# VHH binders against HTH-type transcriptional repressor CarH (carH): the designs that were tried, part 28

Target 1, 299 residues: HTH-type transcriptional repressor CarH (carH), of Myxococcus xanthus (q50900)
Amino acid sequence: MAERTYRINIAAELAGVRVELIRAWERRYGVLTPRRTPAGYRAYTDRDVAVLKQLKRLTDEGVAISEAAKLLPQLMEGLEAEVAGRGASQDARPHAETWRESMLAATQAYDQPRVSDVLDEVLAALPPLKAFDEVLAPLLCDVGERWESGTLTVAQEHLVSQMVRARLVSLLHAAPLGRHRHGVLACFPEEEHEMGLLGAALRLRHLGVRVTLLGQRVPAEDLGRAVLALRPDFVGLSTVASRSAEDFEDTLTRLRQALPRGLPVWVGGAAARSHQAVCERLAVHVFQGEEDWDRLAGT
Short names: E, the ipSAE of ESMFold2; O, the ipSAE of OpenDDE; V2, 0.75 times the mean of E and O plus 0.25 times the DockQ between their complexes.

## First folded at step 11 (VHH; framework vhh_7xy4_2)

Design z3 (from y3 with K100T Y102R; at its last look DockQ between E and O 0.41; V2 from the best seeds 0.00; counts 0 for: pae E 4.2 > 2)
Fold by ESMFold2, look of step 11:
Structure z3 (fold): chain B 299 residues (1-299), chain A 121 residues (1-121)
Amino acid sequence: as target 1 above (299 residues)
Amino acid sequence: QLQLVESGGGLVQPGGSLRLSCAASGFDFSSYTMSWVRQPHGKGLEYIADISGKGGKTYYSDSVKGRFTISRDNAKNTLYLQMNSLKPEDTAMYYCARDTYRWYRGGMDSKGQGTQVTVSS
């Protein structure tokens, strides 16, 4: 019996990927080489559809398509073994809210072992970037809002945030070592909120970038000294806390002046977006989204 | 399959108002910070506003603060942008975007096809 094949529109429906996106992935990233029929048009096999499903899953989870393509050979070997033994895994998205609610309830009860157990469940079930994007970071934002409204105490907020931070640091330590480009990542001086910086670091590591992570509250002069010693390809800065345009400009000016004139400097975070015109005047790139990851990674 | 569909754009006179909508599907909408970004012709993307998943925190760029209001309805999976006191400088393609917490609201990972807003006499 001949192997089942599909025209592109059917493959698209089976994989949940738009036809135009399938074509773009084939052209730009070489992730799929569909066979040709005797009539000359493309035919997609069941394996091709499985590849498309994996690419869709990874990109839905926040993995850049270029990185997803690099991971695909290993993932397909593992998936084929899993399908033979365990069947296809289900989408874990319905569990994200359940995990967050379980952690909130445990936090309210000061039940640190239970928070730890749920975190372990999340990290066992989800890739690191998906765990960060769908569970860990939304939880921290929700906890912060509940603290602001008075439904959680500062102690409850600290309990969960410190545990999440510990897990993020562990994920970062275990992430693939980068071998291309080198980025130095730091928070603005006096910036205490580092979770976004950790998320950016995690993403960059999965894009193959070597990351030196300096963390929170890095004075401009000390950053300058570190950059001179490390000679990175770029600096990435995080600034979250609300600031007046004047305060933001003063601080970014000191940072820019402490760094080599030609060194690319990127700024991310809510305050950077609020003051985008200031960043442009100082020749600092404001991080906007997925296409910027490729520029940062040099791909 | 993630989908973000913007609507409500059009031609308005300076000083006018417009309300944009974005219908979201294919992901847990209430778990994500959502943003409006715009792209004037021939220029790069400019963030204009974002709102946390539960709606409790909003941020605005200096260029629109006081004139634009972002909001969301999590029961309807819909993001809104109320635009008042429109100026010719607001002319751009407006995109609804899903943000990530990488960089804490500077890590947009997807956007819609956009809706054109043109402010002209």
Scores: ipSAE 0.295, ipTM 0.683, lowest interface PAE 4.2, mean pLDDT 81
Fold by OpenDDE, look of step 11:
Structure z3 (fold): chain B 299 residues (1-299), chain A 121 residues (1-121)
Amino acid sequence: as target 1 above (299 residues)
Amino acid sequence: QLQLVESGGGLVQPGGSLRLSCAASGFDFSSYTMSWVRQPHGKGLEYIADISGKGGKTYYSDSVKGRFTISRDNAKNTLYLQMNSLKPEDTAMYYCARDTYRWYRGGMDSKGQGTQVTVSS
């Protein structure tokens, strides 16, 4: 569908900004580069109007336009995330299921290109965190269950998992670097499932947290050495595979002992909350939900 | 609007059994991992059990393993918790919760109003 465009007068009215001011902002600060119609007129998009609204808001708040212009990229990322989030807050559910089914079907057929194409579509349509939460993680969960039930082969599981991982790593790479708080993230020493940890990393990065990701099967002693060197604000540990309470306690005890006293330690994953009592005894926090992201981020 | 409504709580004697139900509405029930959590009086929230969207995977806390069974009927949008061999320590408000896939099913984003379970002689 051709992107809806507005003439400057309409854009001005929609944004609540005078036409003269729009022109001045464009000329002085380059905040907008509207397309021109074949007739040579400026054509403003909904995005352009959103930019103008943001600039107006900031200037109304007393921010100098020069400063507002500098903040615009950050604001737009947030807005795009919000708009993408609001636009995606509609019934993306049907789409999410459709995407998962498509990828699953492609996986069953060993059609890697098709899986890739659907992934591209998902990532084009959804912001990173939403893509992960609504499509990628559920897909992997389903794939895991099917593998366990014998409906998918190991090769099929590997095919889709590796592709999803690659995309997730890419999303992580593109995420903000974080500056204020620092977390070291690692899987348990015997844990091979890293997708949850990657998702956590992605979320934390988008919360502005600096993340050092150590990945799978990190020995406790090595984690300790890394943490001593890095001096993070917290450690996040991922454990997915089920284990006995005793084994869990032994492992977590070793991990806790390898880490500085007083350093906050968090554990997440499907298996983590199953052993909540053990975690409590060892003064380890179990990730429980949305509120804990703020705690992790220090906000 | 997302709704979770728990039922089936009550007073039982030690060693007794109780079955809790949770009616879910306002979302695609089969797409979400669901969990039971409980909160004893004066204590924090405690995880009990969870079940994957399709019901293929279940997890239990150490405190209830072997005694409680979580199940679901996706056609009825209902979550169940069969509780056997109840102990006084199981006395709590029980909540049905929708889990997220964040940190690989580590979190919940919504819970019901709860149903009280009291185990007493």
Scores: ipSAE 0.516, ipTM 0.803, lowest interface PAE 0.9, mean pLDDT 89
ESMFold2 (binder alone), look of step 11: mean pLDDT 83; pTM 0.842

Design z4 (from y3 with S31Y Y32N; at its last look DockQ between E and O 0.63; V2 from the best seeds 0.00; counts 0 for: grease 26.3 > 24.2)
Fold by ESMFold2, look of step 11:
Structure z4 (fold): chain B 299 residues (1-299), chain A 121 residues (1-121)
Amino acid sequence: as target 1 above (299 residues)
Amino acid sequence: QLQLVESGGGLVQPGGSLRLSCAASGFDFSYNTMSWVRQPHGKGLEYIADISGKGGKTYYSDSVKGRFTISRDNAKNTLYLQMNSLKPEDTAMYYCARDKYYWYRGGMDSKGQGTQVTVSS
């Protein structure tokens, strides 16, 4: 099993101990025996960082370093069991929860700079599609539910959602252009929830599809005119907000009538899956899951 | 090693009830929207319901709305489907699924092996 190692500068930062002290402790007391890389640098493990943290705590308490070194074997028995257990749990899921917790705490404090910093950490650590799927979209859903329940104010919800939206728009502008198959993407008439549409656009661009993104609240007649001018290979529609079956059918009927009969039309979002029978009667494809991305993109 | 294990299926008369369970492991259950889908013999998958990670937001297909109730227990990593007023058309293999947030909410990426529900006189 590969053990994670750090260069001395990183180990120093993790343990809160100056590099010069690490070298002095190693040289004089032999408290660490790090292996050397083929390039000759010292390689510090998670265990080594834990040792440094314990020595830091003891010396901050006033224990002489020679005395702290004597105590180290007993202290490390418990810590080594703890560190070894930590290695088995280092998949991507714990980081996503940590980011969400940090975002929520910053949001509760109206700490916009901290929200921005956490968003930057997420986008630096994850590819765009993983960032959206694993952190950004779940965060927006959680924040929206907290607002509805009264746990967050509307100002807190807006602070976070507007910052996330800005980052998603930037990711979309930076995404590959897409040169095969052309999709026109829009929200249902009167649909204001745009984040799912942006995520779908981002994913389609990364699958090589050219996307014309029309955004929120597109009237059926205007969609029809755009499609006539653009002549796309398909239309993708987002519908998230709950609607009665009657309202959904009325709206989808107007959309279908405004579009060419042979043009593939896909709908995605919770409302689409809820009204699947309506979609089938109107010859509209319902996005059901991961397997549908290739069908939609024509690959 | 994501695992979704459905249970609670069986044979039931029209008008009867069943409660399905899904034991989840290998991922952070409370972080994910979960759904139930079904597949009648010889037909495609049909969405039936989903529930948000916190459990506060649910959606149902028109075909089951008012008869089925989705719920979850995050402390036990378990998803449930209470099925009442069962009809012969509800006969299918029922699958527990993990959703991704495709189109904000509406995209399965994984499902279990399924549990058979048969509604017959």
Scores: ipSAE 0.610, ipTM 0.848, lowest interface PAE 1.7, mean pLDDT 84
Fold by OpenDDE, look of step 11:
Structure z4 (fold): chain B 299 residues (1-299), chain A 121 residues (1-121)
Amino acid sequence: as target 1 above (299 residues)
Amino acid sequence: QLQLVESGGGLVQPGGSLRLSCAASGFDFSYNTMSWVRQPHGKGLEYIADISGKGGKTYYSDSVKGRFTISRDNAKNTLYLQMNSLKPEDTAMYYCARDKYYWYRGGMDSKGQGTQVTVSS
């Protein structure tokens, strides 16, 4: 949906700020950079209106506009957090179901544009992590099961999976870069399911962790070389596909051997926790849940 | 508010059977992967089994595979764990947990208060 924009008069009315004052603030302090319409008119967004409201509030409180302008970035971060928080507090459950159903229906109909539209709606409505946890990942899980049961075709599965992946990658690009801790993330050498890994990457990035994402089907030796070069604080491995304990142990042993001694190695995924005893023997951490994010982040 | 309430624990003899139940509320049960985990006294948390929202996909730990069966009734918002051929080493506090899609069904975000299972002669 095209972001709703307002002319300056409407923005002024919404914010309770005189048009002349808006222009002055823009000119003198650069607090807003409204888009211009093709006709050359200023187009103010809801965000812009929010900024104006904040400035008005501060100035009404006796804060000089010059000082208010300096505080604006912090205030906006707070507002965004609050909006994100308020958005987080709304039980997204009913909407999540509706979105998943809509995307599934669109997928069944091979309606890629509709899937895209619903994805856009989801990402506009929910913070990235919530979108992933409540809508995208559940959708893909459902899609996968339907494919396995023969209710969806490979083409249908691919259609929606690729679209979701693209959005997730975009979210990763937009995520904070991280500075304090560095993790290298990779799938097992034969693992093709990368969505879980991408989700983990997204979470870690939002926790302030620098992430080097190597993706799916990473050979153990190559991982070793990368880790030697990058010297991360930890390695995270994803494995989803079910395998025997023996095969799992062989693979994990190879991976552990390829990595520096003493380097923390984490493994996650549906298959990983099934073989917890194997991981323990190899001194590999199995991701268990919410509490482990802090451990990974070093907080 | 999310609630998970486990029941069905107790004392059983080796080789016996027990069925655990977990009543879930406060979230969309049918779209969430659920899991059973256990914690033996003095030991860490151990994953047992999980089941997808619609019940079409299950995973088991190596330690319980072939002996335990996880199932669910979405109409009742209830998770089950059928435990057969119980062993003393199965003695633990058992927890029902909601999984998130960390690493694609990799972890839990919440668990109940637990129900004690004791296997002893």
Scores: ipSAE 0.740, ipTM 0.893, lowest interface PAE 0.7, mean pLDDT 90
ESMFold2 (binder alone), look of step 11: mean pLDDT 83; pTM 0.849

Design z5 (from y3 with Y32N M108F; at its last look DockQ between E and O 0.79; V2 from the best seeds 0.00; counts 0 for: pae E 2.5 > 2)
Fold by OpenDDE, look of step 11:
Structure z5 (fold): chain B 299 residues (1-299), chain A 121 residues (1-121)
Amino acid sequence: as target 1 above (299 residues)
Amino acid sequence: QLQLVESGGGLVQPGGSLRLSCAASGFDFSSNTMSWVRQPHGKGLEYIADISGKGGKTYYSDSVKGRFTISRDNAKNTLYLQMNSLKPEDTAMYYCARDKYYWYRGGFDSKGQGTQVTVSS
């Protein structure tokens, strides 16, 4: 949906700020950079109006506009956080289920445009991590189960999974780059399910971790070479598909051997936690829960 | 507020059986995958088993496979763990946990206070 924009007169009215003052603030302090319409008119967004309201509030409180302008970024972050928080406090649960059902129905009908529309709605309504945790990942799990049970076809599964993947990749691109801790993330050499890895990447990025994402089916030797070149603080491995303990141990052994001694190695996924004893023997950390995100992030 | 309350722990002899229960409240229980985890004294958390929201899919750790059974009653918002053929190595604090789709299906965000299981002759 095209972001709603307002002319300066309307923005002024909405914010309770005189047009002349808006222009002065823009010119003197650069507090707003409104888009221009094709006709050359300033187009103010809801965000712009919010900024104006904030500036008005501060100035009404006796804060000099020059000082208010300096505080604006912090205030806006707070506002965005609050809006994000308020948006987060509404129990998105009912909506999450509705969205998943809608996407599932659309998938069954091979209605790709409808799936796309619902995805857009989800991502507009929820912050990235919440969207992933409450809508996208559950949807994919459900889709997977339905496929396994024969209620969805391979084509249907592919239709929705590819669309979700594309959105997730977009979220990753938009995520903070991270600067402090560096993690290399990869799937097991035979693992084709990358959504867990992508979700982990997304979360780590939002935790400020620099992530090098290698994706699915990464050979152990190649991972080793990459890690030698990149010198990350840790390696995260995703393994979802079930396998025997023996096969798991063989694979993880190869991976551990390909990586530098002393480098922390984490494994996550359904397969990983089911083979915890194997991981422990190989001095590999198994992701268990919420607290491990902080451990991964080094916080 | 999300609450998970474990019960049913106790002292049992090797080879014995025990059934744990977890009462869940404060969230949509039927829509969430639930898991059991345990923590032996002085050791880290260990995954035991998980069950999908509708109960159609279960997974087990290698250490308990064939001996433990996870189940749920969504009408009662209760998670169960039937433990058979208990071994001294099964001695631990047992926790009910709400799973999240971390790493697809690899972790939990919340766990209860736990119930102690001790297997000893």
Scores: ipSAE 0.839, ipTM 0.931, lowest interface PAE 0.5, mean pLDDT 91
Fold by ESMFold2, look of step 11:
Structure z5 (fold): chain B 299 residues (1-299), chain A 121 residues (1-121)
Amino acid sequence: as target 1 above (299 residues)
Amino acid sequence: QLQLVESGGGLVQPGGSLRLSCAASGFDFSSNTMSWVRQPHGKGLEYIADISGKGGKTYYSDSVKGRFTISRDNAKNTLYLQMNSLKPEDTAMYYCARDKYYWYRGGFDSKGQGTQVTVSS
């Protein structure tokens, strides 16, 4: 979105602060440093208007302007985070379909620079979890369906999925370090679909959970060895590809047997939901929805 | 604000049929995977089925596969569940839900108030 600016008289009107007072606050307390246009006029941003509103609120409450200026950095840091989150999230949602359409078209044309540009736009406009939920995951589902129906080639599917994967790995490296609980995340043996696991890892990290991510196709024995060494609070497993009930039960039995009986085991993905009764018989929790994040994270 | 309103529940004999509807508003219906879930009295939520935003892919739990059919009409912002060969075990409160791509199609973030289905002779 283009940065909107205002002349001082408009900023004054928006903030409810007299023009002369704005100038006095700028000079004496240094609370604003508006840019000047080439013509010499002051240009105030939405952030500048928000600063003025906060100073007016505090002084209307009886706080001396000198003390209000001292409080401003912390108040503005929180407000800037809220504005960026609300503005980016709210404004960007009408554009999510447009971004997906642009990336699909670029994928069809094998236009890798264009896919990269759109991914950069998405990640600049949305917080990581919203970008994944609203743009990236729906795109990957759409591309996968088109590949299965024959309207996209495997090369086109790989082009977009590999680029999205690279961005998700980068987001994981930048995500907050979790401290209060530890989860080990892996895909079922022979499970290739890792994008949901990466999204779950990212979300758990943002919920404060420490995550050890083992990735795709983790054999049950190897998972068992990792769990014995790491001693996590839970294991989270992803199983997406369609499986018969017999194959699912056989595989989940082997996984459960490789893990301590008292260790909570969660399973997510479409195959887990399809075979929910099997999971219950084996004392494995099935991820169902938003409320389960708190249970999985132990909060 | 997101709204999901289920309807079409009721009392039916074993072996009977019902068709549930869910009217959706407050979000881009055609861009979202939608699900049906149910809650038997005194038990947790049980996943039933989901359908992709464009309608090209459907998935079903083992408990209903072959008996229930999920469908959608994106022009009417409406989700449907055709339930055939109903059993007493299908007695539950039925909810439609907006699926989130948690674990890649494996979860939802919102559900309606529900419609009761009771299968009894």
Scores: ipSAE 0.471, ipTM 0.785, lowest interface PAE 2.5, mean pLDDT 83
ESMFold2 (binder alone), look of step 11: mean pLDDT 83; pTM 0.852

Design z6 (from y3 with S30D D109Q; at its last look DockQ between E and O 0.40; V2 from the best seeds 0.00; counts 0 for: pae O 4.6 > 2)
Fold by OpenDDE, look of step 11:
Structure z6 (fold): chain B 299 residues (1-299), chain A 121 residues (1-121)
Amino acid sequence: as target 1 above (299 residues)
Amino acid sequence: QLQLVESGGGLVQPGGSLRLSCAASGFDFDSYTMSWVRQPHGKGLEYIADISGKGGKTYYSDSVKGRFTISRDNAKNTLYLQMNSLKPEDTAMYYCARDKYYWYRGGMQSKGQGTQVTVSS
């Protein structure tokens, strides 16, 4: 959707700032760089209007415009956070459903461009974690279920999963690097489903945790070697595929043995949840909810 | 607004049975996987079971497998948990939640106020 733009008069009215003052602020302090229409007129965005409102607020509070202008970057970060927060406060749930339906329909039609477009819309509208939690993860879950039920083909599943993965990877790259705590994340040796792990990585990164992501199908011995080299504060493991309690215990035992004694080991995923007793016996933590993120983050 | 209201909890003797219900509103119920989770006093949230939107797929934790049955009536927007052969260890606050319990999420998307189940002699 073309970003809504306003002429200076409308922007002035919306912001409660005189046109002359807007021009002065632009000229003197460079606080706004409005786009120009093909006809050469200034076109102000909602963002621009927000900036003007903020400047007005500060100046009304007695802050010199020169000082307000200096504070603008910080204010904009706050505003973006607030806008992101207000955008976050609107129950994106109805939209989330619509987006998922759209992407699913596109997937069924093998319309990859449409899936991409909807993904772009989602990521433009929602912060990364919210996008993941409310749209991407549920979509993938639904896609998986439909595949299992035979309503989606393998090709369709792959089409959408690969696209979502690419977006998640991009989000991870854009996420904070983390500095205070270090976690190594890996899937079980036979686990191919990495989306949950990617989500966990994204969450941890946004919590300020340094993450080394090893991905899917990581052999226990290799994980052990990596952990010895990296000396993380914890290991996070993902297992989705269902398995017998015996197989699960064997695998987890092998993993626990490959890791240093005393190192906290966390396990998440559907399979982990189903075998909580096994995890407890092996002194492995099963991820249970929001409180555990804080534990992982050390906060 | 999304609402989940759990009911059916109570005091039962060991070996007894109880059926929990969860009334859902404010969303397309049949489009979402629903889950039961529980929280024993002083303990963390524990996953119990989930059921796919259309009810075709169910999953259970080892702790309740063979004893509990998750089901749903999409026409009534209601989730159920039949609990048989109850044990004292099953004593907890029980919650229904929308969607699968995704460990990689920041938390449960939505859960109700819960219903207390107490198994005691």
Scores: ipSAE 0.023, ipTM 0.458, lowest interface PAE 4.6, mean pLDDT 86
Fold by ESMFold2, look of step 11:
Structure z6 (fold): chain B 299 residues (1-299), chain A 121 residues (1-121)
Amino acid sequence: as target 1 above (299 residues)
Amino acid sequence: QLQLVESGGGLVQPGGSLRLSCAASGFDFDSYTMSWVRQPHGKGLEYIADISGKGGKTYYSDSVKGRFTISRDNAKNTLYLQMNSLKPEDTAMYYCARDKYYWYRGGMQSKGQGTQVTVSS
């Protein structure tokens, strides 16, 4: 008779979908119209949970949330009459390119609400690490190159990078709390390119690592003090901007000297790869590729 | 179905030149940073160079900067490495790799089977 309802946290648990993702799907695509209780809470029914489960299944399999939402009425009704006519797209045009194009156009127009809308769509449709790898990081790289070439202004670059940063911070806040190994992550002194550090932190958290994130522009001596207090299992450093071999060596020497000699130190980013012989001389590990994540996480 | 096929290796005298090619298939080539890495016999992988998907940004390891040039032809899904002023220390198996934006660009995801470069008198 009376339909059982759930608050959003319980609906999220039952459907295996994060609360923030449910909110994004509601806001963007109207895939749910939850009722309100007399107390004013949004109430999710068993049917709403079934909808969330179907949307999660489709998006986990790579279907864009906008496409999944359009298919939902047919899917929920069994779709026996329509199953013979339904097919998967045969071309491999990635939704990631479409999202990047949409965000670039919005950025060029200084359309912050539209950038926000597309970012929400991306995060609703993709797992966090896939969203970062396929959409967010490539977009930031493209925008940075366009800024350097003069086809985007600093204001346009900042508009998108600040929005992406805000979402990465939110994803970090929501990421699993790590229970194994403890890493301290920081940028090189004078390094302003923080997004790679945030992406690394997110990935390490999803590998079960506890991460203390110090961010940009941490002086070597202050890093040393933090490490002494925290006693981490490793330090991860991000260095992206081009540097001469001499400047890189001087800076890394100061960092290494500020840290316990037996403490594993890893560096990541294109500048680290450019100066890998310097890193080897200073007993610092250079992040080279995907297999290094397991070494860093201790798995 | 991702495939990376390197070619153009061989034996060359010190001071000589070679041009390596890498044919890519099974993915959207111009959406990815591509790199060259090498492995000297009995040693680990060494990063050489990378180039952004649209070709606008390149990076080189110190060991090859000024001697090697990375380039790409997105219409042909092909990556290139022009190697000049070759030294015996450049002797290695050379691999074409597709990178991910680990640490904001700098992490190999997949590589090919390689092509041998031998620099010997």
Scores: ipSAE 0.493, ipTM 0.801, lowest interface PAE 2.5, mean pLDDT 82
ESMFold2 (binder alone), look of step 11: mean pLDDT 83; pTM 0.850

